# VHH binders against q08ba6, part 24

Target 1, 224 residues: q08ba6
Amino acid sequence: ESEYEERRDAEARRVKSGIKQASIFTLEECARIEAKIDEVVAKADKGLYREHTVDRAPLRNKYFFGEGYTYGAQLEKRGPGQERLYSKGEVDDIPDWVHELVIDRLVTHGVIPEGFVNSAVINDYQPGGCIVSHVDPIHIFERPIVSVSFFSDSALCFGCKFLFKPIRVSEPVLHLPVRRGSVTVLSGYAADDITHCIRPQDIKERRAVIILRKTRADAPRLDS
Key: E = the ipSAE of ESMFold2; O = the ipSAE of OpenDDE; V2 = 0.75 times the mean of E and O plus 0.25 times the DockQ between their complexes.

## First folded at step 15 (VHH; framework vhh_gefurulimab)

Design h6 (at its last look DockQ between E and O 0.01; V2 from the best seeds 0.00; counts 0 for: pae E 19.4 > 2, placed apart)
Fold by OpenDDE, look of step 15:
Structure h6 (fold): chain B 224 residues (1-224), chain A 124 residues (1-124)
Amino acid sequence: as target 1 above (224 residues)
Amino acid sequence: EVQLVESGGGLVKPGGSLRLSCAASGFTFSEYAAAWFRQAPGKEREFVSAIWSGGSTTYADSVKGRFTISRDNAKNSLYLQMNSLRAEDTAVYYCAADHWIEWGSTTYEEYDYWGQGTLVTVSS
């Protein structure tokens, strides 16, 4: 048991080594961005986005901008490496406000280089919402994976498994607090070698995240 | 020049209240997480409370329910409302600011900027 705990601690340290967080966005900036997110939601509800821009699930909606990809039940064949980018033009362009209010801030603070982001995904969670354990597809996205959190505080868990009927989650290797307005940067072990998830119990109120990524030039794409 | 200047310290009786202030200058304070630390005589500096740029707050267990951290970005100021003060709250209280964190822990002592501190003495 002690050996198990030691191994777990060692793995937790490896995960931590691949994580950086920053408090960059002011209260006012958060409010402004959150209002823009609400506009996205409203626009989606009106059916004004392209088909693959919007993905709806219980207690969680995803909005794909710039580049989108297939995942989960959308895959014809499941398993690692099966994700594919949609054909170009299948999702809406990254909104100007994302560039102006979010990406430019990240660039200014040296989180990512200029021109890095070509994919922006908004995940909008309701209380009790979750995302199952996964690794951001390494064959699709370059590193690092950058995210900015809004509306409320939550947590990102590493190294846990999901069970269903009912939803249960194993003990994570690392429980990472993710605060409103905070930036999280995943690289190395945290991005590539361990899964991450959001547990239902870690979403107490509405929470949204904007995930900023760069697609690989050689990323496989669905046929047009 | 970056500056953090604490004020509001003083002598107070047990059960009393005190409000500390920290005035920031020389940098964009609103973009930073800010925190209060304290150091009692003969003890190590310890975390008291923090507030992130987005408004999230954390507290040490020893002060939960008694202390409240807040900020006013328009005034570039950080505050600590201390209620139900105890003798063990006696310490020099320091204001700190930082916006980079390696991981989600609240146990940070290596903030980028520090004030000179203000003395709070709780005594009958």
Scores: ipSAE 0.665, ipTM 0.848, lowest interface PAE 0.8, mean pLDDT 93
Fold by ESMFold2, look of step 15:
Structure h6 (fold): chain B 224 residues (1-224), chain A 124 residues (1-124)
Amino acid sequence: as target 1 above (224 residues)
Amino acid sequence: EVQLVESGGGLVKPGGSLRLSCAASGFTFSEYAAAWFRQAPGKEREFVSAIWSGGSTTYADSVKGRFTISRDNAKNSLYLQMNSLRAEDTAVYYCAADHWIEWGSTTYEEYDYWGQGTLVTVSS
């Protein structure tokens, strides 16, 4: 038991070593960005985006910009390592406002270099929404993985598994607060060597996140 | 300690049937999800079917309507009834179990407990 506690504490420290957080966006900036997120939601509801830009689930919608990925219709196998980028032009370009209000601010604060980001995803959660344990696909995306939280506070959990019927989530190695307006940067162990998730109990009210990534030059792509 | 032991494999003609069994010991089987996977020579293990602790089942598309998974918690046993067998069903079949299975998971890396496998050969 003492060895178990020591190993869990050591793993939590390894996870923390791959995490940086910063409070960058003011309340006014958050409100502007949140209004733009609402515009994205409205545009998607009217069917005005390309087919692969919008990915709907009961309590969580995803909006892919610049690059998106899937297991592909022509792939015979599905599972980890099978992710492929959609062909160029299959998702909408990153909106100008994402560059102006989000990416440029991150560049100004030294979070990422200019020109780094070519993929932006907005995840929009309703209360009780979740994303199961995963690793952002290493064969698709470079590190770091950068995210900015909006609307409400939540938590990013590391090292847990979901059980269903009923929904149960194992105790995480690390429960990381992700507050409105804060930036979270994942690299190293936190990005590559442990899974992360958002638990349903950590989405108390509507939350959105903008996730900013760079695809690898050698990332596999669906045949055009 | 934890043990899963498969049985019931063998040689079967196309169109035939087999019933695989998996005996579990060393844990409270009724609290665990259990699954069958298979591996043909030179291929990755692939999902066949799962039965969750509450009795819900899921099947790979390739076996739907032909295979039936079931469990007997009183006997700590998992079963796979395989009907209308085809040559492409030839593989080593493994039973697996885990307490922490993600909703709808078909990924074999998420199962911690495995049997040794039983060979099923479908050949003329």
Scores: ipSAE 0.000, ipTM 0.094, lowest interface PAE 19.4, mean pLDDT 84
ESMFold2 (binder alone), look of step 15: mean pLDDT 80; pTM 0.821

## First folded at step 17 (VHH; framework vhh_gefurulimab)

Design i1 (at its last look DockQ between E and O 0.01; V2 from the best seeds 0.00; counts 0 for: pae E 7.6 > 2, placed apart)
Fold by OpenDDE, look of step 17:
Formats: sequence, structure tokens, C-alpha cells
Structure i1 (fold): chain B 224 residues (1-224), chain A 123 residues (1-123)
Amino acid sequence: as target 1 above (224 residues)
Amino acid sequence: EVQLVESGGGLVKPGGSLRLSCAASGFTFSEYAAAWFRQAPGKEREFVSAIWSGGSTTYADSVKGRFTISRDNAKNSLYLQMNSLRAEDTAVYYCAADHWVQYGSLPSEYDYWGQGTLVTVSS
């Protein structure tokens, strides 16, 4: 029992070593960005985006900009490692406001270099929404993985397993608070060696996240 | 030059109220997380409350329901409204700020600190 706790604590420390969080976006900035996210949602609801820009699931919608990827659904083999980028042009370009209001702020604060981001994904969660344990595909995306959270406070969990019918989640190695307007940067062990998820119980009200990443030059892409 | 200056401390009776202020200068305060810490005589500095740039707040269990942290970005100011004060609240209260904050409750997360203001709760 004590040994288990010690091992968990040790792993938690490893995870933490790969995590940086910053409070950068002001109240006013958050409000402005959140309004833009609402515009994206509205536009999507009108069917005005490209087919692969919008991915809908119960209590969670995803919007892909710049570069999008599949979970291997179009392939015979599915699962981790089978993710592929869509052909170029299959998703909408990164909106100007994402560059102006989000990416430029990150660059100015030294979070990421200029020109780093070529993929922006907005995950919009309703109460009780979740994302299952995963690792951002290492064969698709460079490190670090950068995300900015909006609307409400939530938590990112590391090292837990999902069970279904009903949805249940095992005890995480690390429970990381994620505040509205905060930036989370994942690298090293946190990005590559442990899964992360959002538990249903950690989404108590609407929450959105903008995930900013760079695709690898050698990332596999679906044929046109 | 970065500067944080606390004010509002003083002597108050148990059950009384005080409002602390922290004036920030020399940096864009609105972009920072800010926090209050306190240190009683002979004790370690302890977390009181934090507020993120996006408005999120957190409190130590010992002050929940009694203290309220807030900020006025236009005035580059941080506040701590302290109600229902107790003798154990007696301490020097410090204002702190930083961009890079995870949990908000650790002194090591903050690079900028004020000099503190003394709050004494006594009959």
C-alpha cells in the first residue's frame, strides 16, 4: 500500500516536470476570445465549415483548423499510432482571430516560437462532457502541446483509465487544475509517456479549450 | 521597476473586518496571477488566496467563506476583504504575483512580492 503510493507519487512528479502553466489572458481577453468561440459554434451549426472541420460527439464538439487529423476511422487498423492528417484543404484555415488574440500572445510571452503553430483545435465541452485517456499522436505533432482554457475552471487528469456503460474513470496519477484563461504546456513525460483525459465530473459547466500544435514535417497524411 | 505595495493592515477586534489592498506597478498586472500569503510570528508563510488573470479564485480552507480576493485591473490593484476575523488570522499579509502559476498555493510559484502589512486581531 505504501509502496503503491510512493510509486504513484514518483510518477506524479515525473508528470509535473513536463507541465508548465501560465496565467496570461486577462478577464477582458477571455471574454473576447469566448465570444469568438461562440461565433465558431454558430457558424458550424449553420453548416458553413468544411466537412472535416467539425467533429461532433455527445457533450463535446471539436473544431479543426489549419491541420486536422483522423483517428484512423478510415483505415482498417484503428487505435493509437494510426492517426493520419487529412489532405491539405480538408479543414478550414486557422481563423485570423486565433492568430491575433491567442497565438500572438503566446509568442510574445515566449511560450512558443513564432511560426510554430499550424494546427488549432477547439474542444467545446458541455457539463458532463469528457475526453478519454490519450496521448497526442507523437507521429503527428511536435512538442510541446499547448492549450488555453476558457469559460470555466476544470481539470486535466493524467494516468487514468476509462470504463464505459456507465462511464467510470480510475484514480489518476495526477489531477491538474486548469483555470479559465490559463495556458498549459505539455512536454516530456507529460506529453509522451502518460495518457491525459478530462473526466466527466471535472466539467461542471461549459468549458472550451484551444489546442495549439505543430505538425511534423513527416507526419503521415491521407491520400487526396 | 516591479513593485507591490500592501496597505490596509491594522488592529481589529475579533469578529471585525478589514480590507487589504495591494498596488502593483512596473508591469502589466492584469496579465498576472496574484495571491495573498500570510505569516504569523514563529510560523511559516502560508497561502491565503489566489486570483488568476482570467478571474478564477481559490482559498485556503481556513479562510473560506470569510475572505474574498478580488482585483481591479484598471487600478492595478489586488484586494482582500477579510470578514469575521479571528485571533488566528493575526499575521503579516503579503501580496504576490507571477505569470507562471500552477496551483497558486505555493510561495515558490511567485517571483514578485510586497513587503507586507500587519494585521492584528485582538480583544
Scores: ipSAE 0.689, ipTM 0.861, lowest interface PAE 0.6, mean pLDDT 94
Fold by ESMFold2, look of step 17:
Structure i1 (fold): chain B 224 residues (1-224), chain A 123 residues (1-123)
Amino acid sequence: as target 1 above (224 residues)
Amino acid sequence: EVQLVESGGGLVKPGGSLRLSCAASGFTFSEYAAAWFRQAPGKEREFVSAIWSGGSTTYADSVKGRFTISRDNAKNSLYLQMNSLRAEDTAVYYCAADHWVQYGSLPSEYDYWGQGTLVTVSS
């Protein structure tokens, strides 16, 4: 195989070494959680969350609970390493149902230790929604990064590059299925050393993900 | 003790149908990914189909459109409906399960296995 293919295959193996996936949430549990996600969406549509809890974009809304942070257009200084936690109290607390239906189940199955999670984000995608290539900020969050998928199946793509003239997104180093009710755990190389994204073509139906993280004790925070 | 027990194998003519069952005990089957593999004489075990706890399924290309995997969590059971059977489907069929399943198609992803049930497709 070419030197390019050998390099790509080697990186894919390094990415795989940092990924675990588990089948945990049953059909009934998924349906219950999905109904709760719909309640979050409805509450947000009524303007009933704190200002920094809800981040709206075309075909993708984000709901930050427990902790939220500046990113993208919200950054005062742009670029990696510039993300900052909002002042405490700027986002709504993690809802009780997230603890009861999601976090506690992950603890029971040994995915995360008790007391690990202090940040929960719900990303809600409509068909064709996406998230650009990124690394969850290392200076903000401990590892692992844990996510649980709901509504529909999708894929998490690693190592995509934006190419210009012509405009295109490069083939991913790894195309990782993320299935309804399945848990994805990112650590090591997969969490720290390569970007990940969700491509529009991989959101074929409404999809949501609950992302569960722990903020670092030394994570920088906005002043008041 | 965790157990997986397959049943429903037998002799069937080409073009026929069979339904395999796998009874699970000793664990909360509804939380697990489960799969069917098969092994023909003199060959390595190969992937047939998998189903995750949330209902997602995958199939080997050779069986797509002919085989259907399903589960009944109330009965702790996994099923494989096999239609339009061919001689090359002759094999011992194995049930497998695990929590830590990423692709579903790799035997190494599964810690729990049944003893197998023989399916013979012959005139």
Scores: ipSAE 0.380, ipTM 0.760, lowest interface PAE 3.6, mean pLDDT 90
ESMFold2 (binder alone), look of step 17: mean pLDDT 87; pTM 0.886
ESMFold2, look of step 18: ipSAE 0.013; ipTM 0.467
ESMFold2 (binder alone), look of step 18: mean pLDDT 87; pTM 0.886
OpenDDE, look of step 18: ipSAE 0.623; ipTM 0.835

Design i2 (at its last look DockQ between E and O 0.01; V2 from the best seeds 0.00; counts 0 for: pae O 13.3 > 2, placed apart)
Fold by ESMFold2, look of step 17:
Structure i2 (fold): chain B 224 residues (1-224), chain A 123 residues (1-123)
Amino acid sequence: as target 1 above (224 residues)
Amino acid sequence: EVQLVESGGGLVKPGGSLRLSCAASGFTFSEYAAAWFRQAPGKEREFVSAIWSGGSTTYADSVKGRFTISRDNAKNSLYLQMNSLRAEDTAVYYCAADHWIEYGSLPSEYDYWGQGTLVTVSS
């Protein structure tokens, strides 16, 4: 009804207040980075990464660098706040090319401070792939959460709910386009107070994202 | 028409107890997750506790061990037993519900809200 629509519109405005986007990667830079992502995929296919660097799912593979953490079925205990960093050495270090081609560019453009990033994740989606609604764990990661999109255009959806068997996704509060080469910076309400996801219908072609974060000094760790 | 109505608020001394109730109508309560949130004057609405349709619960750190959430599906009711109350628990307490909940602790996960009941903890 009208009160429902007003609340959703107000929530969309609150989400937007926590989002910054920029186009700072040229077509040539995107192509270079995409070739490096393909090298990561090839190395992972040969089993050459540490145990917790690679997480495979049917239409989405994740590659954790610098830091990785438990989630979903990997959790020791159920409930919010249960994610834990893996022990030191359980994931591979952030590759030099990520620093040189991605992080350094973000620093020089003022998106993040020098030395901020200690966690980089590459998500590589095949058509129809998805990531369910979540909040990047507040007890693990500082804000902002920074991501850069590659290969194809997609959308980041806020406020969706997932049901399974079959996969169904509710209408988002906000459908945020994420274009190849664009940078998306989440903070405030967008990072902390609403879930986000990528819907299967928004992955039409192979897509990758590099997600750049800083772990909190007090983040809990499995071997702590 | 979905309706959530809180009751049981009032004035209580530090160390005392109160039991809040939330009466649900207009939907099949047993299929929904439900939660309590609170809002002190001048502060943002804050998570207190949630309970899923299957009975799983979660609590904010500030209330663990003192508050107990429960539900009675036959009576379409949600409860919050608040023990060992402190001045910092003074707030308007809100009942919330939704069918689709992942974390339970985010206000944005809930489409349905009550109007609130005031709890004042003071000497």
Scores: ipSAE 0.011, ipTM 0.496, lowest interface PAE 9.0, mean pLDDT 89
Fold by OpenDDE, look of step 17:
Structure i2 (fold): chain B 224 residues (1-224), chain A 123 residues (1-123)
Amino acid sequence: as target 1 above (224 residues)
Amino acid sequence: EVQLVESGGGLVKPGGSLRLSCAASGFTFSEYAAAWFRQAPGKEREFVSAIWSGGSTTYADSVKGRFTISRDNAKNSLYLQMNSLRAEDTAVYYCAADHWIEYGSLPSEYDYWGQGTLVTVSS
């Protein structure tokens, strides 16, 4: 048990070495961005987005802007490593407000270089919602993976497994608190060598995250 | 067939003004972000300005306060108002379009390009 704990601690340190967090956005700024997210949701509910812009699941909706990818719905082979970008134009453009209110702030604060972001995904979670353990596809996205959290405080877990029927989650290697308005930057071990997830128990109220990424130039893309 | 056609280039004195136009055809321009690039002799093509489908704009530091990008979706047109022109602004100016553009995107990342229009700033 002691050895196990030591190994866990060592791995946790590795994970932490690849994580940067910053509180860049004020509550007022958060409120403004959150209102914009609500507008996105409303627009989606009206069916005003392109087909692949909106991905609905129980207690979680995703909105893809700029570049979107599929994790297997249209693929013969499914699973990690098989993700493909949609053809250009299959998802809606990154909204202006994302550039103005989010991306520019990140650039100004030196979180990411100018010209980095070409993909923005909004994940909107209801209480009890979750995202299963995964690694952001390395063949699709450059590092780092940048995310900004909104509406409520939550946590990002690293190195846990999901079991279903009912949903159960193993103990994580690292439980990372993520506050409203905080920026999380994943690189290195945290981005590439360990899975991350959001547990249902860590979403007690509505939470949204905007994920800002850069697609690789050589990322595989579906044919139009 | 997709086309972008630039116009409005010419010879102008330092401190002068020019307005460039880009006419788009063969695609739904209103759904695209658009940008201006320029390439001076012996130099790499560089970003000048971009405008997203919703009207948001960005500028290279070298042209901020002097250049204004705009679009008219009804006319499928992109514009670049260039004021207070300098000798270093001399270049071939290109319009480009893409569904998604990022700040500082490389030219290779844009889907469509015009043939360019020459702007020469000289006394």
Scores: ipSAE 0.000, ipTM 0.233, lowest interface PAE 13.3, mean pLDDT 90
ESMFold2 (binder alone), look of step 17: mean pLDDT 83; pTM 0.845

Design i3 (at its last look DockQ between E and O 0.02; V2 from the best seeds 0.00; counts 0 for: pae O 11.6 > 2, placed apart)
Fold by OpenDDE, look of step 17:
Structure i3 (fold): chain B 224 residues (1-224), chain A 123 residues (1-123)
Amino acid sequence: as target 1 above (224 residues)
Amino acid sequence: EVQLVESGGGLVKPGGSLRLSCAASGFTFSEYAAAWFRQAPGKEREFVSAIWSGGSTTYADSVKGRFTISRDNAKNSLYLQMNSLRAEDTAVYYCAADHWVEWGSLPSEYDYWGQGTLVTVSS
């Protein structure tokens, strides 16, 4: 279907217009950061973080620092738009190494302004791990959405649908390679108008990503 | 058709204030980062300030503390409040927009540009 392909191509171009990528981190820098990520994992395994700092799922763990949010599990209504920030203090502070080794580097390179990041999330994937299609909650986080990838090369897919039992993923509108040490910045259409995901087939070995965001001042927050 | 139209330029005395506006049309302005650039006579175009779609801002060192960038997405407008103006601030000021802007980004890297508005600071 030529028309379908044309529409998909047009949408892909629109997605691409909202994506910036850069190779900022050297292999040595990656190694240092990856070691720090391992320390986070180890600390989490020891139960040394606050309750809402660690979110575990099969083949994927998330670590929330600075500001964390709920997908609505504690809410009467669930789904997109229902996400809420946890009360302040419910997640651990952003580690100093994240500031020193990651955020400052991004600021120095002009990716984001100083003081932008107040939320850092580490997603740690095992082989076959995934994250389902979603949009970073626009009512929670300002744009752009910045992420840095570690351990291995993977891909970020846009416009996929997930089916379960077993996990199946539709053909993406855009398949974006994400290399180890690369920075990906999502804005505009890529951040707001299309879903993105990590497919299981795109995680062949361990991969981690640090997602750096700014919460909106008016972001809804759970009561303390 | 995509358009950025600057306004508010003019003649002002040193120490004075001026507010520039940029009206965007033809695209979803709220999804874009926006920036101000300026070009003085005989000089290269230089970065002044930027505001991300989420509202975060950054400034060139030369204008920090004096200039304030802001946006009104409902009006598809970008603003630059310029206080404590100096002779060296004399330039044509340009509005630009892009899904993402970097510090020190080149003009060629921005998606959209206005035609500019002249600001002259002189006694």
Scores: ipSAE 0.006, ipTM 0.239, lowest interface PAE 11.6, mean pLDDT 90
Fold by ESMFold2, look of step 17:
Structure i3 (fold): chain B 224 residues (1-224), chain A 123 residues (1-123)
Amino acid sequence: as target 1 above (224 residues)
Amino acid sequence: EVQLVESGGGLVKPGGSLRLSCAASGFTFSEYAAAWFRQAPGKEREFVSAIWSGGSTTYADSVKGRFTISRDNAKNSLYLQMNSLRAEDTAVYYCAADHWVEWGSLPSEYDYWGQGTLVTVSS
């Protein structure tokens, strides 16, 4: 109630302090990149990627490039810190067009330093698709976490929670619009201390996002 | 009125044991995930362990194998059995609960908090 609302307002302020957004990509640049994303989808549908590059779910497919990760096999159950990078060679390299059309533009605009990115993932959502509340694993990835939105507008929600069967999502602390062609940069509190998600109601049309990250040098790997 | 009240803290020597309790009232405890967090002086509040409404548990790496979380829904109570205590375990321990969280390790995921109970591990 009143204490609850005060805590959520304080959380929202702290979250905002770790978010930067920019409108970098023109409609023409978006169209070029979206065509390349469609090429990735088509190539994946033909089975032409390495085994762990493609991760399919009912309304959301993921395409991992450069590095990908999963739970460690040495534990029976999931838990904090159990994420491990796949072995080298189990994920396809970042396509040249991602470097040329996306990463280089972000470097030119000062969003990230040259050579920072070694992991790119494309999430492709159909209407009603979602991603559950999570934190990008701190023991795997450095900060910042950078994303670029394509196809349609949506929202990135912070501090909400999911229950399933049926899907129920709690009220987010912050509802952040993510427009087609916009760049979102997460650091600090927004990246480390609160979960984020995409709610089913915020994916009204096909949407894709390219997420650009750097893995830590000491990130655990399945072969380590 | 939702309330969580911790008890069982105190002074203990390294290698010793303590059992913490958390009494819940003002809500249907069995429908909530429950967790223990701790905060050492000058540090951020950190995750210790959680147990969701269905009974599954998780632990921070630093306490795994030494601490055991449990709950008694008939008594609306949450417990933390702490064995092989170390000086680094010295902290205020907080009970937390949330209706929506199935399992989580961030303080921001929990809506309800106790006032804390101090555990001091010193030779």
Scores: ipSAE 0.015, ipTM 0.523, lowest interface PAE 7.5, mean pLDDT 87
ESMFold2 (binder alone), look of step 17: mean pLDDT 87; pTM 0.883

Design i4 (at its last look DockQ between E and O 0.19; V2 from the best seeds 0.00; counts 0 for: pae O 11.6 > 2, placed apart)
Fold by ESMFold2, look of step 17:
Structure i4 (fold): chain B 224 residues (1-224), chain A 123 residues (1-123)
Amino acid sequence: as target 1 above (224 residues)
Amino acid sequence: EVQLVESGGGLVKPGGSLRLSCAASGFTFSEYAAAWFRQAPGKEREFVSAIWSGGSTDYADSVKGRFTISRDNAKNSLYLQMNSLRAEDTAVYYCAADHWVEYGSLPSEYDYWGQGTLVTVSS
């Protein structure tokens, strides 16, 4: 009956309660940051980063700075929560420009407190790129999860199921616009209790995101 | 300290054009999302268009293809170019701005508002 629609509407409201978005980064600041992202890409293409800094996938590359982690599947699929931080020194430090151009601006606007961030990840998408449904690992990262979008507009989708061969994505509970220069802050239900993804159809042009997080003090680390 | 002042309203015939301006002062306009809303007599304020600090724009379906939002950060100004005007576009037009803007289409998302400028479209 309409019970399904009520449940989805209620879940959408729960998700929305854990989302804040802000317009902060100007056109000029975006252009500067985007040029820096291009420099990261170029440096990675030359093989000049530490091995675990760069994670390549079709139409999407990730660049881990400060802290990086292994995906649970790489440690054999034995239950949830298998992600582990790499040993210290396995990823490059957060570049100074990320602190100066991104983190400091977020602190100035009260988005995050001084000293919060010790992990910065750049995801760089080509048209049609995606990231499958996931929850940022709760045992690794504190909340909130903060991100800033660059190059083009896209959407962050909540509550989708990702299927493969071919890639198909179910209708999301919430389709959240993520606009160039805007900041998205995930906490509560949105961060912990529902998956999120970027669908291939929502990446129409090159897009990048800088994701800023704090690792938990008790986050497990890969033994060495 | 913070102020938004609209101008450029007036009487125009159907099919005509107007350009609205909104002068911002007392804040760093370039960092803000900004929007136009309108309110016809007896109706609620409704979304017209928004522009974000990074340049993204959005439009209500009723104005897509006829209206163009723009900003000039050097002049701390927001603009709405209105073409192919219709009687249904008659309203008081309001400029709004805020940092914490998610969808851009809800009046509750904006803390700062101008006083409005009247646009009348009639023959």
Scores: ipSAE 0.576, ipTM 0.827, lowest interface PAE 1.9, mean pLDDT 90
Fold by OpenDDE, look of step 17:
Structure i4 (fold): chain B 224 residues (1-224), chain A 123 residues (1-123)
Amino acid sequence: as target 1 above (224 residues)
Amino acid sequence: EVQLVESGGGLVKPGGSLRLSCAASGFTFSEYAAAWFRQAPGKEREFVSAIWSGGSTDYADSVKGRFTISRDNAKNSLYLQMNSLRAEDTAVYYCAADHWVEYGSLPSEYDYWGQGTLVTVSS
């Protein structure tokens, strides 16, 4: 038991070494961005986006901009490693406000280089919503993985497993608090070698995250 | 090698001011959240102030309005301007840094620490 705890602690430290967080956005800036997110939601509800821009699930909606990808639903083989980019043009372009209010801010603060981001995904969670344990597809996205959180405080968990019927989550190796307006940067072990998730119990109120990534030049795409 | 070195401590009278500095080396300081902690004799180490890489700040209630934390990334430096000092501010002040820090984080959650600088407030 003591050995287990020690190993867990060691792994937690390894995960942490691949994580950077910054409180870049003020409350005022958050409010402004959150209003823009609401506009995206409203537009989606009106059916004004391309088909693959919007992905709906219980208590969670995703909006793909710039580059979108599928979890292999269209493929015979499903699972990790089977993710594919949609053909170009299948998702809407990254909105100007994302560039102006979010990406430029990250660049100015040296979080990512200029021109890095070509994919922006907005995940919008309702209370009790979740995202299952996963690794951002390494064959699709370059590192680092950058995310900015909005609306409420939550947590990102590393190294836990999901069980369903009902949803149950194992104890994570690392429980990472994520505050409203904070930037989280994942690299190294945190991005590549351990899964991360959002547990239902960590979303007490509405929460949204904007995930900014760069697709690999050699990322596989679906045939149109 | 990662290093944090505090300076600026000393003896000051109640009501006086003091400015602490922390020089960081061996890592990219600008990417880190930084904080000041203090430990008085016979007491536990306590949070004083923090500044995130984006510039957001937090203060313990006991120092709000009197202390100001700031950073100079070009100089890899952290500062603590302490005004209206009180006897109860007497402590060893420590500089700390970490990639991720939340509000109210415990000392054990910080990766890097300085050796501390003594501040004595006495008449």
Scores: ipSAE 0.000, ipTM 0.241, lowest interface PAE 11.6, mean pLDDT 90
ESMFold2 (binder alone), look of step 17: mean pLDDT 82; pTM 0.836

